# Designs tried in a protein design chat: VH-VL binders against q0aze0. Part 442

Target 1, 268 residues: q0aze0
Amino acid sequence: MKIILVNNRFKENTEKKAQEIAGQLSALNVEVIIDNGLDEPYAGTVDFIMVLGGDGTMLRAARRYGQRAIPVLGVNMGTVGFLSNIEINELAEYLPLILREEYSLEARMMLEVAVFQQQSLLTRVFCLNELLLRSNSPRMLSFALEISGQKLEPYRGDGLIVSTTTGSTAYSLSAGGPIADPQLDAFIVTPVASHIINKRPLVVSPEREISLHLLEEREAIIGIDGQIKMDFGAENRVLIKRAPHPLLMVNLKAKPFFTSIDRSLQRQ
Below, E stands for the ipSAE of ESMFold2; O stands for the ipSAE of OpenDDE; V2 stands for 0.75 times the mean of E and O plus 0.25 times the DockQ between their complexes.

## First folded at step 19 (VH-VL)

Design NN14 (framework fv_ragifilimab)
Fold by ESMFold2-Fast, scan of step 19:
Structure NN14 (fold): chain C 268 residues (1-268), chain A 122 residues (1-122), chain B 113 residues (1-113)
Amino acid sequence: as target 1 above (268 residues)
Amino acid sequence: QVQLVQSGAEVKKPGASVKVSCKGSGYTFTGYWMYWVRQAPGQGLEWIGVINPDSGGTKYNQKFKDRATMTVDKSISTAYMELSRLRSDDTAVYYCARAREYETYLGYFDLWGQGTLVTVSS
Amino acid sequence: DIVMTQSPDSLAVSLGERATINCKSSQSVLYDYDNKNYLTWYQQKPGQPPKLLIYWASYRESGVPDRFSGSGSGTDFTLTISSLQAEDVAVYHCQQYYSTPLTFGQGTKLEIK
């Protein structure tokens, strides 16, 4: 068995813990690759991915490895989040189940984001939570939204979020989007501080294609999962669709989504 | 190991074009963005543009957009930057560089080529 | 365009003493979503390409001695060498990667007194 341990190098306790866990796994004849996020993703075949950290580390792991159809387990190391399944102090207890492949998998849809420069493909990235289009200046944006070729009336405001259901509790929620059951596959399209009356969040089929471009020369940015930044100008267009593969999340113990989100909202 | 190797020094007359090559080795060439940066003698660094070796997509500094052309040949892990209509003030060392952040072109450079001196004189 | 301004243009420091180089951006290079400063520092010795020292304003590149540190946020950044050594003689450049065009400071030449 070969396992990738994904950690965040910039959190010192996480790096040391990854080394300790790698040693324990090696003693059990498991080959371990440590991925601290700085270099290119490991290109070889692996059987399992263990993510040590919070939601941010899981988002990075999902973009790096989510399209390979490999089981991914989130192991929380302090900050409570939505994407981890077990706590670090529970890992020793669950490790035999991992090695015997005694767990279930939950599929989470991902977005495929294609960014164009002057009608040519510039880059393609995947994400688990959302794409954010936002103004990078005090001036509001004027932009076009098309859903499966249907042109909506122009948007005016600070921006727009296109989210997965997993991302419904991230930036989409802050912008007034609905909380979605992560077992549903859907795009959630949430306006950011719209200056047009009655621009509402939309919930659309994940089979739809969504495109965005600016209607006026403005400074804007695209943000992905709160971690990737790109410039967005009138020469750019973005196309968003369902990614070919969902992220396969390992489920070793029940983590009830609705009670977790309810508690988070009550704490403020 | 991981390295970028550039073509040798060039001497050109004003109005000519120059094409500099940059060969990557020891890493997945198509997995990282490739940048071109120049440095005039005794001056600071100036960004020319960036290319995604996987898609061939490019973004140029507006200052160079109408004169610079960036391309890649994936089969030999080589990037090229051609600068046309050369002027004496284009005399500089031209560098290729790789950014560590592979998911965006907004990056910092962890690997640099050795540089190619281009001299433009009459 | 984001303009990067370094100070001083040149600096002479005695061996073993602290060297401080400043870099200012014409607008903030702090991205609120990831809470990172898109600012990096390079060291360049004569006849060589720049070498990465510090990224994300304060993270030290692997293999770079711990006497090098970066600090600051938003528009004001500092590179500090706590105890100058002979091999540290070089030109130091800051760079922003918050937006295109990517821009660099003019460079600060560091010499031994």
Scores: ipSAE 0.846, ipTM 0.909, lowest interface PAE 0.6, mean pLDDT 91

Design NN15 (framework fv_ragifilimab)
Fold by ESMFold2-Fast, scan of step 19:
Structure NN15 (fold): chain C 268 residues (1-268), chain A 122 residues (1-122), chain B 113 residues (1-113)
Amino acid sequence: as target 1 above (268 residues)
Amino acid sequence: QVQLVQSGAEVKKPGASVKVSCKGSGYTFTGYWMYWVRQAPGQGLEWIGVINPDSGGTKYNQKFKDRATMTVDKSISTAYMELSRLRSDDTAVYYCARSREYETYLGYFDLWGQGTLVTVSS
Amino acid sequence: DIVMTQSPDSLAVSLGERATINCKSSQSVLYDYDNKNYLTWYQQKPGQPPKLLIYWASYRESGVPDRFSGSGSGTDFTLTISSLQAEDVAVYHCQQYYSTPLTFGQGTKLEIK
C-alpha cells in the first residue's frame, strides 16, 4: 500500500507529527509520500490519501488530488472542522481498518473552473467549496450571469459566489446562502450585496454550466476555496461546471452533519 | 535537479527583435506558471508577463503588451519570450522564473533562470 | 498599479549588527479572503539572479538562515537580518503579487561598514 500524507508545514508541530506517522506506517510496510504543500503534487499511483490538519488542508488536498478518485481521509489535528472524519488521537484505533480497506466512501462534488483571457483559456482549476467573484475596490460590479445558455438580467453589487453543497457552510453561508445537505449535488449561486431588488440565491442542477463576465471595466478578483486569488477584468470570463470526479471522502466514524452545523451556528 | 536554463547573450540594433529561450528540467514543466522579468543595468526588476505552459494562455504587463510575445514548446519543455521593435532602453538582463504557486499567476519566484543579457545599441 | 517603495536606497551595517530594510506598498496587499499578505523578499548578488528569501511576508524559504525574518502587514513590511554576516552583502528587493502587473521595489543595497 502506498499512502500520501498531506500536511501543512507552517502549522505548529504538523511537520514533526507527519514524520512520526510516516515512520509508523513504514513499520507496517506502507510506502509513504509526504506532501507538505510546497512541492508539486505526487504524480505516481497511490492507494489512499491521509490529510493531517483542518479544513484548509483538506481543501488544498482536494484541489491537488480530488480528481484522481482516491480515498481521502481527513484527520483533525486541532481546530474542529467539517471535512475531517477522525481525530489524530484516534488514528491508531482506525489504522487496521484503513489498511484492510474497511470503510465507506462519501462522494462530494467539486467545481471545475475555467478562466479565460479574452478568447483563450488561461487556466483551469478545481475546488471543493466555491468560486467567489468580488470587487477589489469600493466601486460595485456590473456583471453578466449565464446559466446553461440562459442569459439572466445583469447583476449589480459587490459580487457573486458559486458554491458546491459542501461549500454551503463556508462563504456562501456568510453571504446569505442556504445550508445544503452535502449528500445533494447542486450548485448554489449566492449574490454578494446585490443592489438589484429580488436577486435571490439560486439552487441549480449540477449539470448546469455557469458563466460570468464583467459588463464594465472594474477591478475585480476571483477567489477559490478561500485560498487562491486571481485578477478579473472585462477581458476575462469564467466557466464553471461539475468536475469530472467527486472527492471520495473516507467515512470511518459517523459524523452527523446536521447536529454539527447546528452546534456551530449556536456559538454565533 | 530542478532548474531553468536560458539562451546566451545577444547584441541587437534598435528596431530589431530578440527571442530568449528558457528550458525547464527536473519538474513537470506544464504544471507551473512561467514568468518573464527584466533588469536594466544597476536598476530594479520589471515584470513582463506570465504564461501557463499547459494552456498557452498569457497575461502581459500593459507596458509590454504590444511588443512582447510569450510562447511555449511543451515537447522540449521550453518557454520563449520575443521582444520586438527594440530600443536602447531595452538593454537589460532578461530572466525567466517559475512560481511554486501553481494554482494562480499571482505568485512569487522560487526558481530563476541564470539570465540572458540583451544589449541594444547602434 | 501597486507601487512598491523601499527604504533606504542603501544601508551600511557593521558585522554582527542588525540590518533593517523597509518596503511600502501604495495599497494594501493583505487579502481578507485568505488573510495573507502577498509580499515576498529576494536577495540578489552581483551577476546572479535574485534568490527567494521570504514569501507571504513572513515565511522563510527552506535553506535561508534563521537570521533573516520578514514582518509587517497591509502596506508596511520589513526585512530584518539579526546578525549581519559578510555573505549578506547584496541588493534586496521586495515584490507584491496581490495583483497584476506584478511589481518590485527599487532595491536596497546592503554593504558592510
Scores: ipSAE 0.845, ipTM 0.911, lowest interface PAE 0.6, mean pLDDT 91

Design NN16 (framework fv_ragifilimab; at its last fold request DockQ between E and O 0.91; V2 from the best seeds 0.90)
Fold by ESMFold2-Fast, scan of step 19:
Structure NN16 (fold): chain C 268 residues (1-268), chain A 122 residues (1-122), chain B 113 residues (1-113)
Amino acid sequence: as target 1 above (268 residues)
Amino acid sequence: QVQLVQSGAEVKKPGASVKVSCKGSGYTFTGYWMYWVRQAPGQGLEWIGVINPDSGGTKYNQKFKDRATMTVDKSISTAYMELSRLRSDDTAVYYCARGREFETYLGYFDLWGQGTLVTVSS
Amino acid sequence: DIVMTQSPDSLAVSLGERATINCKSSQSVLYDYDNKNYLTWYQQKPGQPPKLLIYWASYRESGVPDRFSGSGSGTDFTLTISSLQAEDVAVYHCQQYYSTPLTFGQGTKLEIK
């Protein structure tokens, strides 16, 4: 068995903890590759990916490895979140189940984001939570949204979020989007501070294609999963589709989504 | 092992074009953005543009958009930057550089070529 | 365009003394969505390409001595060398990558007193 340990070397003790876990796995005859996020993704075949950290580390792992159809386990390293399944102090208890492949998998859809520069493909990026289009100045944007060839009335406002159901509890929630069952596959399209009063969040089939472009020259940005930034001007457009493969999240421990989100909604 | 190797120095007349090459080795060439930066003698650094070696897509500094062309030959892990209609003030060391950040062209450079001196004089 | 201004243009510091180089951006390079400062520092010795020292304003590149540190946020950034060594004589450049065009400061030349 070969396992990738994904960590963030700049978090307190995470590098030391990753080395400790790697040692434990090596003692059990497991090959370990450590990915601290700085070097290119490991290109070889692996059986399992263990993410040591919070939701941010999991989002990075999902973008790097999510399209490979490999089981990914989130192990929380002190910061609670929605994407981890077990706590670090529980890992020793669950290691035998991991090594015997005694766990279930939950498929989470991902977005494929294609960014174009003057009709040429500039880059293609995957994400687990969302794409954000937002003004980079105090001025509102005027932009076009097209869903599977259907051109909607122009949007005016600060921007737009195109989210997965997993991302429904991330930035889309703060912008007024609905909470979605992560077991559903859908795009959630949430306006950001729309000047048009009747622009509502849309829940759209994951089989549709969504395109965005500016209708007037403005300083705008594209953000992905709260971690990637790109300029977005009138010469740019994005095409958003369902990614070819879902992220396969490991479920070792029952984690009650609805009671967790309900509890969060009661906090200020 | 991990390195960028550029073509040798060039001397050109005003109005000519120059094409500088940059060969990557020891890493996955298509996995990193490739940037071009120049430095006139005794001056600061100036960004020319960036290319995605995987897609061939490019973004240019507006100052160079009408004269610079960046291309890639994936089969030999080599990037090229051609600058046309050369002027005497294009005399500079031209660098290729690898971006650390894989997922965006808004990045910083962890690996640099050795530089190619281009002298434009009559 | 974001204009990067370094200060001073040059400075001379005695061996073992602290050296401080400043970099100011014409607009904030702190992005609120990811809470990161899109700023990096390079060291350049004569006849050589620049070498990465500090990225994301405060993270030190692997292999760079711990006497080098980066600080600051938004528009004002500082590179500090806590105890100057002879091999630190170089030109230091800051760079923003918050937006295109990518821009650099004019450079600060560091010399031994």
Scores: ipSAE 0.853, ipTM 0.917, lowest interface PAE 0.6, mean pLDDT 91
Fold by OpenDDE, fold request of step 21:
Structure NN16 (fold): chain C 268 residues (1-268), chain A 122 residues (1-122), chain B 113 residues (1-113)
Amino acid sequence: as target 1 above (268 residues)
Amino acid sequence: QVQLVQSGAEVKKPGASVKVSCKGSGYTFTGYWMYWVRQAPGQGLEWIGVINPDSGGTKYNQKFKDRATMTVDKSISTAYMELSRLRSDDTAVYYCARGREFETYLGYFDLWGQGTLVTVSS
Amino acid sequence: DIVMTQSPDSLAVSLGERATINCKSSQSVLYDYDNKNYLTWYQQKPGQPPKLLIYWASYRESGVPDRFSGSGSGTDFTLTISSLQAEDVAVYHCQQYYSTPLTFGQGTKLEIK
């Protein structure tokens, strides 16, 4: 068995823990690769990905490895989040199950975000939570939203979020988006301070495509998963589709979504 | 060994074009954004542009948008930067540099080529 | 464009003493979305390309001695060498990557006094 340990490059404690776990796994004849995000993703074949940290680390891991259809386990290291399945102190207990591949998988839809510079593809990113388009100034944006070739009325507002159902509990939630069952595949299009009164979020079929471009010569920002930043100008457009492959999240421990989110929201 | 190796020094006349190459080795060439930065003698660093070696997508400094062309040959892990309509103030050491951030071109550089001196003189 | 301004242009510091280089951006390079400062520091020795020292304003690149530290947020940043060593003689550059065009400071030449 070969396992990737993904840790947080900005938290030394996660690195130390990764090394410790790597040693333990090696002692069990498991090959381990540690990925702190500073180097390119490991290109070799692996059987399992263990994410050590919080939701942010999981998001990064998803972007790096989500397209490879590898089981990904979130191991929380003392943070509050929705994407971890077990706690670090539980790892020893569940390690035998991991090694025996006795776990269930939950497929989570990811976004495929294609950013174009003029007519050319600039980059393509797979992400688990959301794409955010927002103004780079205190002024609202004017941009075009198109869904499956249907051109909506020009949008005016601070921005727009296109989120997965997984991402519904992230920035989309803060922007007033609906809470979505992560087992449901859908786009959630959440306006950010729309000029239109009572502009409602859209729940869009994962079979559709969403495109965005500015209608004016202004500077905007693309944000992905709260970790990736990109400039967005009039010469740019984004195309959002369902990623070809979902993230395969490992479920070792029952973690009911709705009770969890209810509890989490009450804490805020 | 992870490294970027650039082509040799160039001497050009004003109005000419120069094409500098940068070969990456020891890493997945298409996995890192490739940046071009130049440094005039005794001056600071100036960003020229960036290319996604995987997609071929480019983002240029507007200052160079009309004169700089970045390309890649993935088969040989080589990036190219061509600068046309050269003038004397284009005299500089040109660097290719690897970006640390993978998903965006808004990043910093963890690996640099050795530099290519381009001298533009009549 | 975000203009990066370093100060001083040149600095002479005695061996073992603290060296401080400042970098100011014309606008904030702090991104509220990820709460990170899009600023990096490079060291460039004569005849060599720049070398990454600090990224995200305060994180040291692997292999960089502990005497190097980056601090600051928003528009004001500082590179500090707690105890200058002979091998630290170089030009130091700050760079923002908050938005394009990516821009650098003019560089600060650090010499031994």
Scores: ipSAE 0.931, ipTM 0.956, lowest interface PAE 0.5, mean pLDDT 95
Fold by ESMFold2, look of step 20:
Parts: structure tokens; sequence; C-alpha cells
Structure NN16 (fold): chain C 268 residues (1-268), chain A 122 residues (1-122), chain B 113 residues (1-113)
């Protein structure tokens, strides 16, 4: 069995723990690849991905590996989040189940984001939580949203969020979007500080294609999962659709979604 | 092992074009953004543009958009930058560089080619 | 365009002494959403391409001696060499990658006094 351990290079304790776990797994005749985020994603065949850290590390793992249909386990090392399944001090207890593949999987929809420069594809990036379009200045944006070729009336405001249901509890929530059950597949389209009062959040079929472009020259940014940043200007367009494969999240320990959200909101 | 190797020095007259090559070895060529940067004698560094070797998509510094053309041949792991309508102030060392950040062109460079001196004189 | 201004243009420092180079951007290169400063330092010796030293303002590249450090945030950044060695004689450049065009400071030439 070959496992990728994903950690965060900016947190020293996760590096130490990753080395410890790699040693333990090697002693059990498990081949381990450590991915601390510095190098290109491992391209070879693997059976399992273990993410050591919080939701941010899981987001990076999802972008790097989520399209490969590989089981991904979130292991919390401090900050309680929505994407971890077990605590680091529980890993020894659950490791036999992992090795025997005795766990269930929960599919989480991802976005495929294609960014264009003029008429040419510049890049494709995958996304677990959201794409954010926002102004890079005090000035409002004027921008167009198309959903499967249907042109909505122009938007004017600070920007727009296109999120998955998983991302409904991230920036989308702060912008006034609904909390969505992550078992649903949908886009959630949430305006950011819209000047146009009738622009409500939209819940959109995952089979739709969403297109965004600016209607006037302004400096804007697109952000992906709060971690990937790109310029966005009048020469750019972004096309968003459901990614070919969902993230396959490992479920070893029950984590009720609705009570977890309720408790998290009370901590705010 | 991991390296960028550029074509040799060139001497051109004003109005000509130059095409500089950059071959990547020892890494996944299409997995990293490729940048072009120049440095005039005794001067600082100036970004020309970036190309995604996988898609062929490009983004140029507006100063060069009408004269620079970046391309790749991914079958031989080679990037090219062509600068047309050369002027004497285009005399510089031209570098290719690899970006550390995989998912965005807003990045910094962990690997540089050796540089190609292009001299434009009349 | 984000203009990067280094100071001083040149600096002479005795062996074993501290060298400090400043880089100022015309606008903030701190991205609020990830709390990272999009700022990098390079070392360039004569006839050579630049070499990466510091990324995200303060993180040392692998293989770079620990006498090199970066600090600062927003618009004001410093590169510090805690104890100058002979091989540190070079030109040092800062670079922002907050937005395109990617831009560099004009460079600071560091010499032994």
Amino acid sequence: as target 1 above (268 residues)
Amino acid sequence: QVQLVQSGAEVKKPGASVKVSCKGSGYTFTGYWMYWVRQAPGQGLEWIGVINPDSGGTKYNQKFKDRATMTVDKSISTAYMELSRLRSDDTAVYYCARGREFETYLGYFDLWGQGTLVTVSS
Amino acid sequence: DIVMTQSPDSLAVSLGERATINCKSSQSVLYDYDNKNYLTWYQQKPGQPPKLLIYWASYRESGVPDRFSGSGSGTDFTLTISSLQAEDVAVYHCQQYYSTPLTFGQGTKLEIK
C-alpha cells in the first residue's frame, strides 16, 4: 500500500508528526510519500491520502489530488474544522481500519475553474470551496454572469462567490449565502456587497456552466479556496463547471454536519 | 539534473527579430509556469511575460505585448520567446525562469536559465 | 503597476558585520485572504542569473545559509545578512508577485568594506 501524507510546511509540528507517522507506516510495510506543498503533486499511483492539519491543508490536498478518485482522510492537529474526520491522537486506533480499507466514503462536489486570457485558455484549477471574484480597489465592479448561456442582468458591487455546498460555510456564508447540506450537489452563487438590491444568492444545478467577465476595465482578483490568487481584468473570462470527479472523503468517525455547524456558529 | 538551458548569444540589427530557446530538464516541464525576464547592462530585472507550458496560454507585460511572442514545444520540453522590431535599448540578457507556484502565474522563481545575451547595434 | 524601490543603491560592509537592505512597494503586497506578503529576494553574482533566497517575505529557501533573513510586511521589507561573508558580495533584488506585471526593485550592490 502506498499513502501520501499531506502536511503544511509552514507549521513545524506537522512536519515532525508527518515524519513520525511515515516511520510508523514504513514499519508496517506501507510506502509513504510526504507532500508538504513545496513540490509538484506526486504523480504515481497511490491508494490513500492522509491530510495532517486543518481545513486549509485539506483544501490544498483536494486541489492536488481530488480528481484521482483516491480516498482522502482529514486528521485534525489543532483547529477544529469541517473537513477533518479524526483527531491526531486517535490515528493509532483507526490505523488498522485504514489498512484493511474498512471505512465509508462521502463524495464532495468540486469545481473546475477555467481561466481565459482573451480567447485562449490560460489555466484550469480545481476548487473544493469557492471561486471568489472581487474588486482589487475601492471601486465597485461591473460584471456579467452567464448560467448555461443565459445572461443575467449586470452585477455591480464588490464581487461574487461561486461555491460548492461544502464551501457554503466558508466565504459564501460571510457574504450572506445559505448554509447548504454538503450531500447536495449544487453551485451557490452569492453576490458580495451588491449595489443592486434584487441580486439574491442563487442555488444552481451542478449541470450548469457558469461564466464571469468584467463589463468595464477594473482591477479585480479571482481567488480559489482562499489560497490561489490571480489577476482578473477586462481581457479575462472564467468558466466554472462541476469537476469530473468529487473529492472522496473517508468517514471513520461519525461527524454530524448539522450539530457541528450549530456549535461552530455559537463559537463566533 | 534539474536545469534550464538557453540558446547562445545573438547579435542583431535594429528592426530584426530574435528567438531565444529554453530547454527544461529533470522535472515535469508542463507542471510549472515558465517566465521570461530580461536585464539590460547594469540595470535591473524586467518581466516580459509568462506561459503555461501545458495549455500554451500566455500573459504578457503590456510593454511587450505587441512585439513579444512566447511559445512552447512540450514534446521536447522547450520554451521560446521571440522579440520583434528590435531597438538598441532591447540589448539585454534574456532569462527564462521556472515558477515555484503551480496553480498561479503570480509567483517567484526557483530556477533560472543561464541567460542569453542579445545585442542590438547599428 | 507596483513599483519596487530598494535602498541603498549600494552598500559597503565589513566582513562579519550586519548588512541591511530595504525594499519598499508602492502599494501593499499583503493579501488579506491568505495573510501572506507576495515578496521575494534574490541574490545575483556577476555573470550569473539570480538565485532565490527568501520567499513570502520571510521564508528561507532550502540551502540558503541561516545568516540570511527577510522581514517586513505590507509595503516595507528588509533583507538582513547577520554576519557578512566574502561570498555574499552580490547584487540583491526584491520582487513582488502580488499582481502583474511582476516587478523587481532596481537592485542593491553589496560590497566588502
Scores: ipSAE 0.853, ipTM 0.917, lowest interface PAE 0.7, mean pLDDT 91
ESMFold2 (binder alone), look of step 20: mean pLDDT 94; pTM 0.961
OpenDDE, look of step 20: ipSAE 0.913; ipTM 0.948
ESMFold2, fold request of step 21: ipSAE 0.852, 0.846, 0.841; ipTM 0.917, 0.915, 0.911
ESMFold2 (binder alone), fold request of step 21: mean pLDDT 94, 94, 94; pTM 0.959, 0.958, 0.958
OpenDDE, fold request of step 21: ipSAE 0.928, 0.929; ipTM 0.955, 0.955

Design NN17 (framework fv_ragifilimab)
Fold by ESMFold2-Fast, scan of step 19:
Structure NN17 (fold): chain C 268 residues (1-268), chain A 122 residues (1-122), chain B 113 residues (1-113)
Amino acid sequence: as target 1 above (268 residues)
Amino acid sequence: QVQLVQSGAEVKKPGASVKVSCKGSGYTFTGYWMYWVRQAPGQGLEWIGVINPDSGGTKYNQKFKDRATMTVDKSISTAYMELSRLRSDDTAVYYCARGREHETYLGYFDLWGQGTLVTVSS
Amino acid sequence: DIVMTQSPDSLAVSLGERATINCKSSQSVLYDYDNKNYLTWYQQKPGQPPKLLIYWASYRESGVPDRFSGSGSGTDFTLTISSLQAEDVAVYHCQQYYSTPLTFGQGTKLEIK
């Protein structure tokens, strides 16, 4: 068995824990590849991905490896979040189940984001939570939203979020979007500080294609999963569709989504 | 060993074009953004543009937009930067550099080529 | 364009003493979505390409001695060398990657006093 350990080297303690776990796995004849996020994603075949850290580390792992249809386990290391299944202190208890492949998988949809400059593809990235389009200045944006070729009336405001259901509890929630059951596959389209009263969050089929472009010259940016930044101008267009493969999340113990979100909202 | 190797020094007349090559080895060439930066004698660093070797997509500094062309040949892991209509003030060391951030062109450079001196003189 | 200004243009420091180099951006390079400072420091020795020292304002590149550190946030950044060694003689450059065009400071030349 070959396992990738994904950790965040920017946080003290995660690298030390990754090395300890790698040693334990090697003693059990498991080949371990450590991914700290600084080098390119490991290109070889692997059987399992273990993510050590919080939701941010899981988002990075999902972008790097989520399209490969490999089981991904989130192991929480002291940060509260929605994407981990077990705590680091529970890992020793669950390792035998992992090695015997005695677990269930939950599929989480991902977005495929294609960024164009004029009519040429600039880059393609995947994400688990959301794409954010927002103004990078005090001036509000004027932009066009198209859903499967259907042109909506122009948007005017600070921006727009296109989210997965997994991302419904991330930035989309902060912008007034609905909380969605992550077992549902859907795009959630949430306006950011819209000046048009009737611009409501939209919940649309994951079979739809969503495109965005500016209607007038503005300084804007695209953000992905709270971790990637790109400039966005009038020469740019973004096309969003369902990614070819969902992220396969490992369930070793019951962690009811609604209980978790209820506790988080109670603290606010 | 992970490295970027650039073509040799060039001497050009004003109005000519120059094409500098940059060959990557020891890593997945299409997995990283490739940047071009120049440095005139005794001056600071100046960004020319960036190319995504996977898509071929480019972003240019507006100062160079009309004269610079960046391309890649994936089969030989080589990037090219061509600068046309050369002027005396284009005399500089031209560097290719690899971006550490894989998912965006808004990045910083963890690996640099050795540089190519381009001298433009009448 | 984001203008990067370094100070001083040149600095002479005795071996074993602390060197500090400043970098100021014309607008904030701190991004509120990810809470990161889009700033990097490079070291350039004569006849060589620049070498990465510090990224994301404060993280030290692997293999860079721990006497090098980066600090600051928003518009004001500092590179510190706690105990200058002879091999540290170089020009130091800051760079922002908050937006295109990517821009660099003019460089600070560090010399032995």
Scores: ipSAE 0.849, ipTM 0.917, lowest interface PAE 0.6, mean pLDDT 91

Design NN18 (framework fv_ragifilimab)
Fold by ESMFold2-Fast, scan of step 19:
Structure NN18 (fold): chain C 268 residues (1-268), chain A 122 residues (1-122), chain B 113 residues (1-113)
Amino acid sequence: as target 1 above (268 residues)
Amino acid sequence: QVQLVQSGAEVKKPGASVKVSCKGSGYTFTGYWMYWVRQAPGQGLEWIGVINPDSGGTKYNQKFKDRATMTVDKSISTAYMELSRLRSDDTAVYYCARGREYEVYLGYFDLWGQGTLVTVSS
Amino acid sequence: DIVMTQSPDSLAVSLGERATINCKSSQSVLYDYDNKNYLTWYQQKPGQPPKLLIYWASYRESGVPDRFSGSGSGTDFTLTISSLQAEDVAVYHCQQYYSTPLTFGQGTKLEIK
């Protein structure tokens, strides 16, 4: 068995703990690859991915490895989040189940984002939560939104979010989007501070293709999962589709999504 | 031995073109963005552009967009930067550099080529 | 374009003394979405390419001595060398990667008194 341990080297505790866990797994004849986020993703075949950290580390792991259809387990080491399944102090209890492959998997949709520069593909990235288009200046944006070739009336405002259902509780929520069951596959399209009063969030089939481009030259940014930032100008276009593979999240312990979000909303 | 190796020094006349090569080894060439930066004698560093070796997609500093062309040959893990219509003030050391942030072009550089001196004189 | 300005242009510091180099950006390079400062520091010795020292304003590159540290946020950044060694004689450059075009400061030449 070969396992990738994903950690955040900028957190002293997670790097130290990753080394300790790697030693324990190696003693059980498990080959361990440590991914601290600095180098390119490991290109070889692996059986399991263990993510040590918070939701941010899970988002990075999902972008790096989510398209390989390999089980991914979130192990929380700090702030309580939505993407981890067990706590670090529970790992010893669950490790035998992991090694015997005695767990269930929950599929979470991902976005495939293709960014074009002057009609040529610049880059393609995957994400678990969302793509954010926003202005990088006090000036509002004017931009076009197309859904499967259907051209909507122009948008005017600060931006737009295209989210997965997993991302419904992230930036889309702050912008007035709905809370979605992460078991559903759908795009959630949420305007950011629209100057057109009746622009509503849209819930769209994941089989649709969503296209965005600016109608006027402005300083704009594309943000992905709150971790990747790109410039976006009038020469750019973005195409968003459902990614070919969902993230396969390991479920060892019941984690009540609706109870968790309800508590979060009451504490604001 | 993770490294970037550039082609040798060039002397060109004004109006000519120069093409600098940069060969990567010891890492997955298509997994990182490749940047081009120059440094005139006694001056600071100036960004020319970036290329995604996987897609071939490019983004240029507007100052160089009409004269610079970046390309890659994946089969030999080599990037190229061609600068046309050379002027005397294009005299500089030209560097290729690998971006640490492999997912995006807004980045910083952890691996640099040794530099290629291009001298433009009549 | 984001303009990067370093101060001083040159600095002479005695061995074992603290050296401080400043870098100012014409607009904030702090991104409120990820709460990161898009700023890095390089060291360049004569005849060599620049070498990465500090990234994300305060993280030290592997293999860089712990006497080097980066600090600051938004528009004002500092590179500090707590106890200058002879090998630290070099030109130091700051760079922003908040937006294109990517831009660098003019450089600060560090010399021994």
Scores: ipSAE 0.836, ipTM 0.907, lowest interface PAE 0.7, mean pLDDT 91

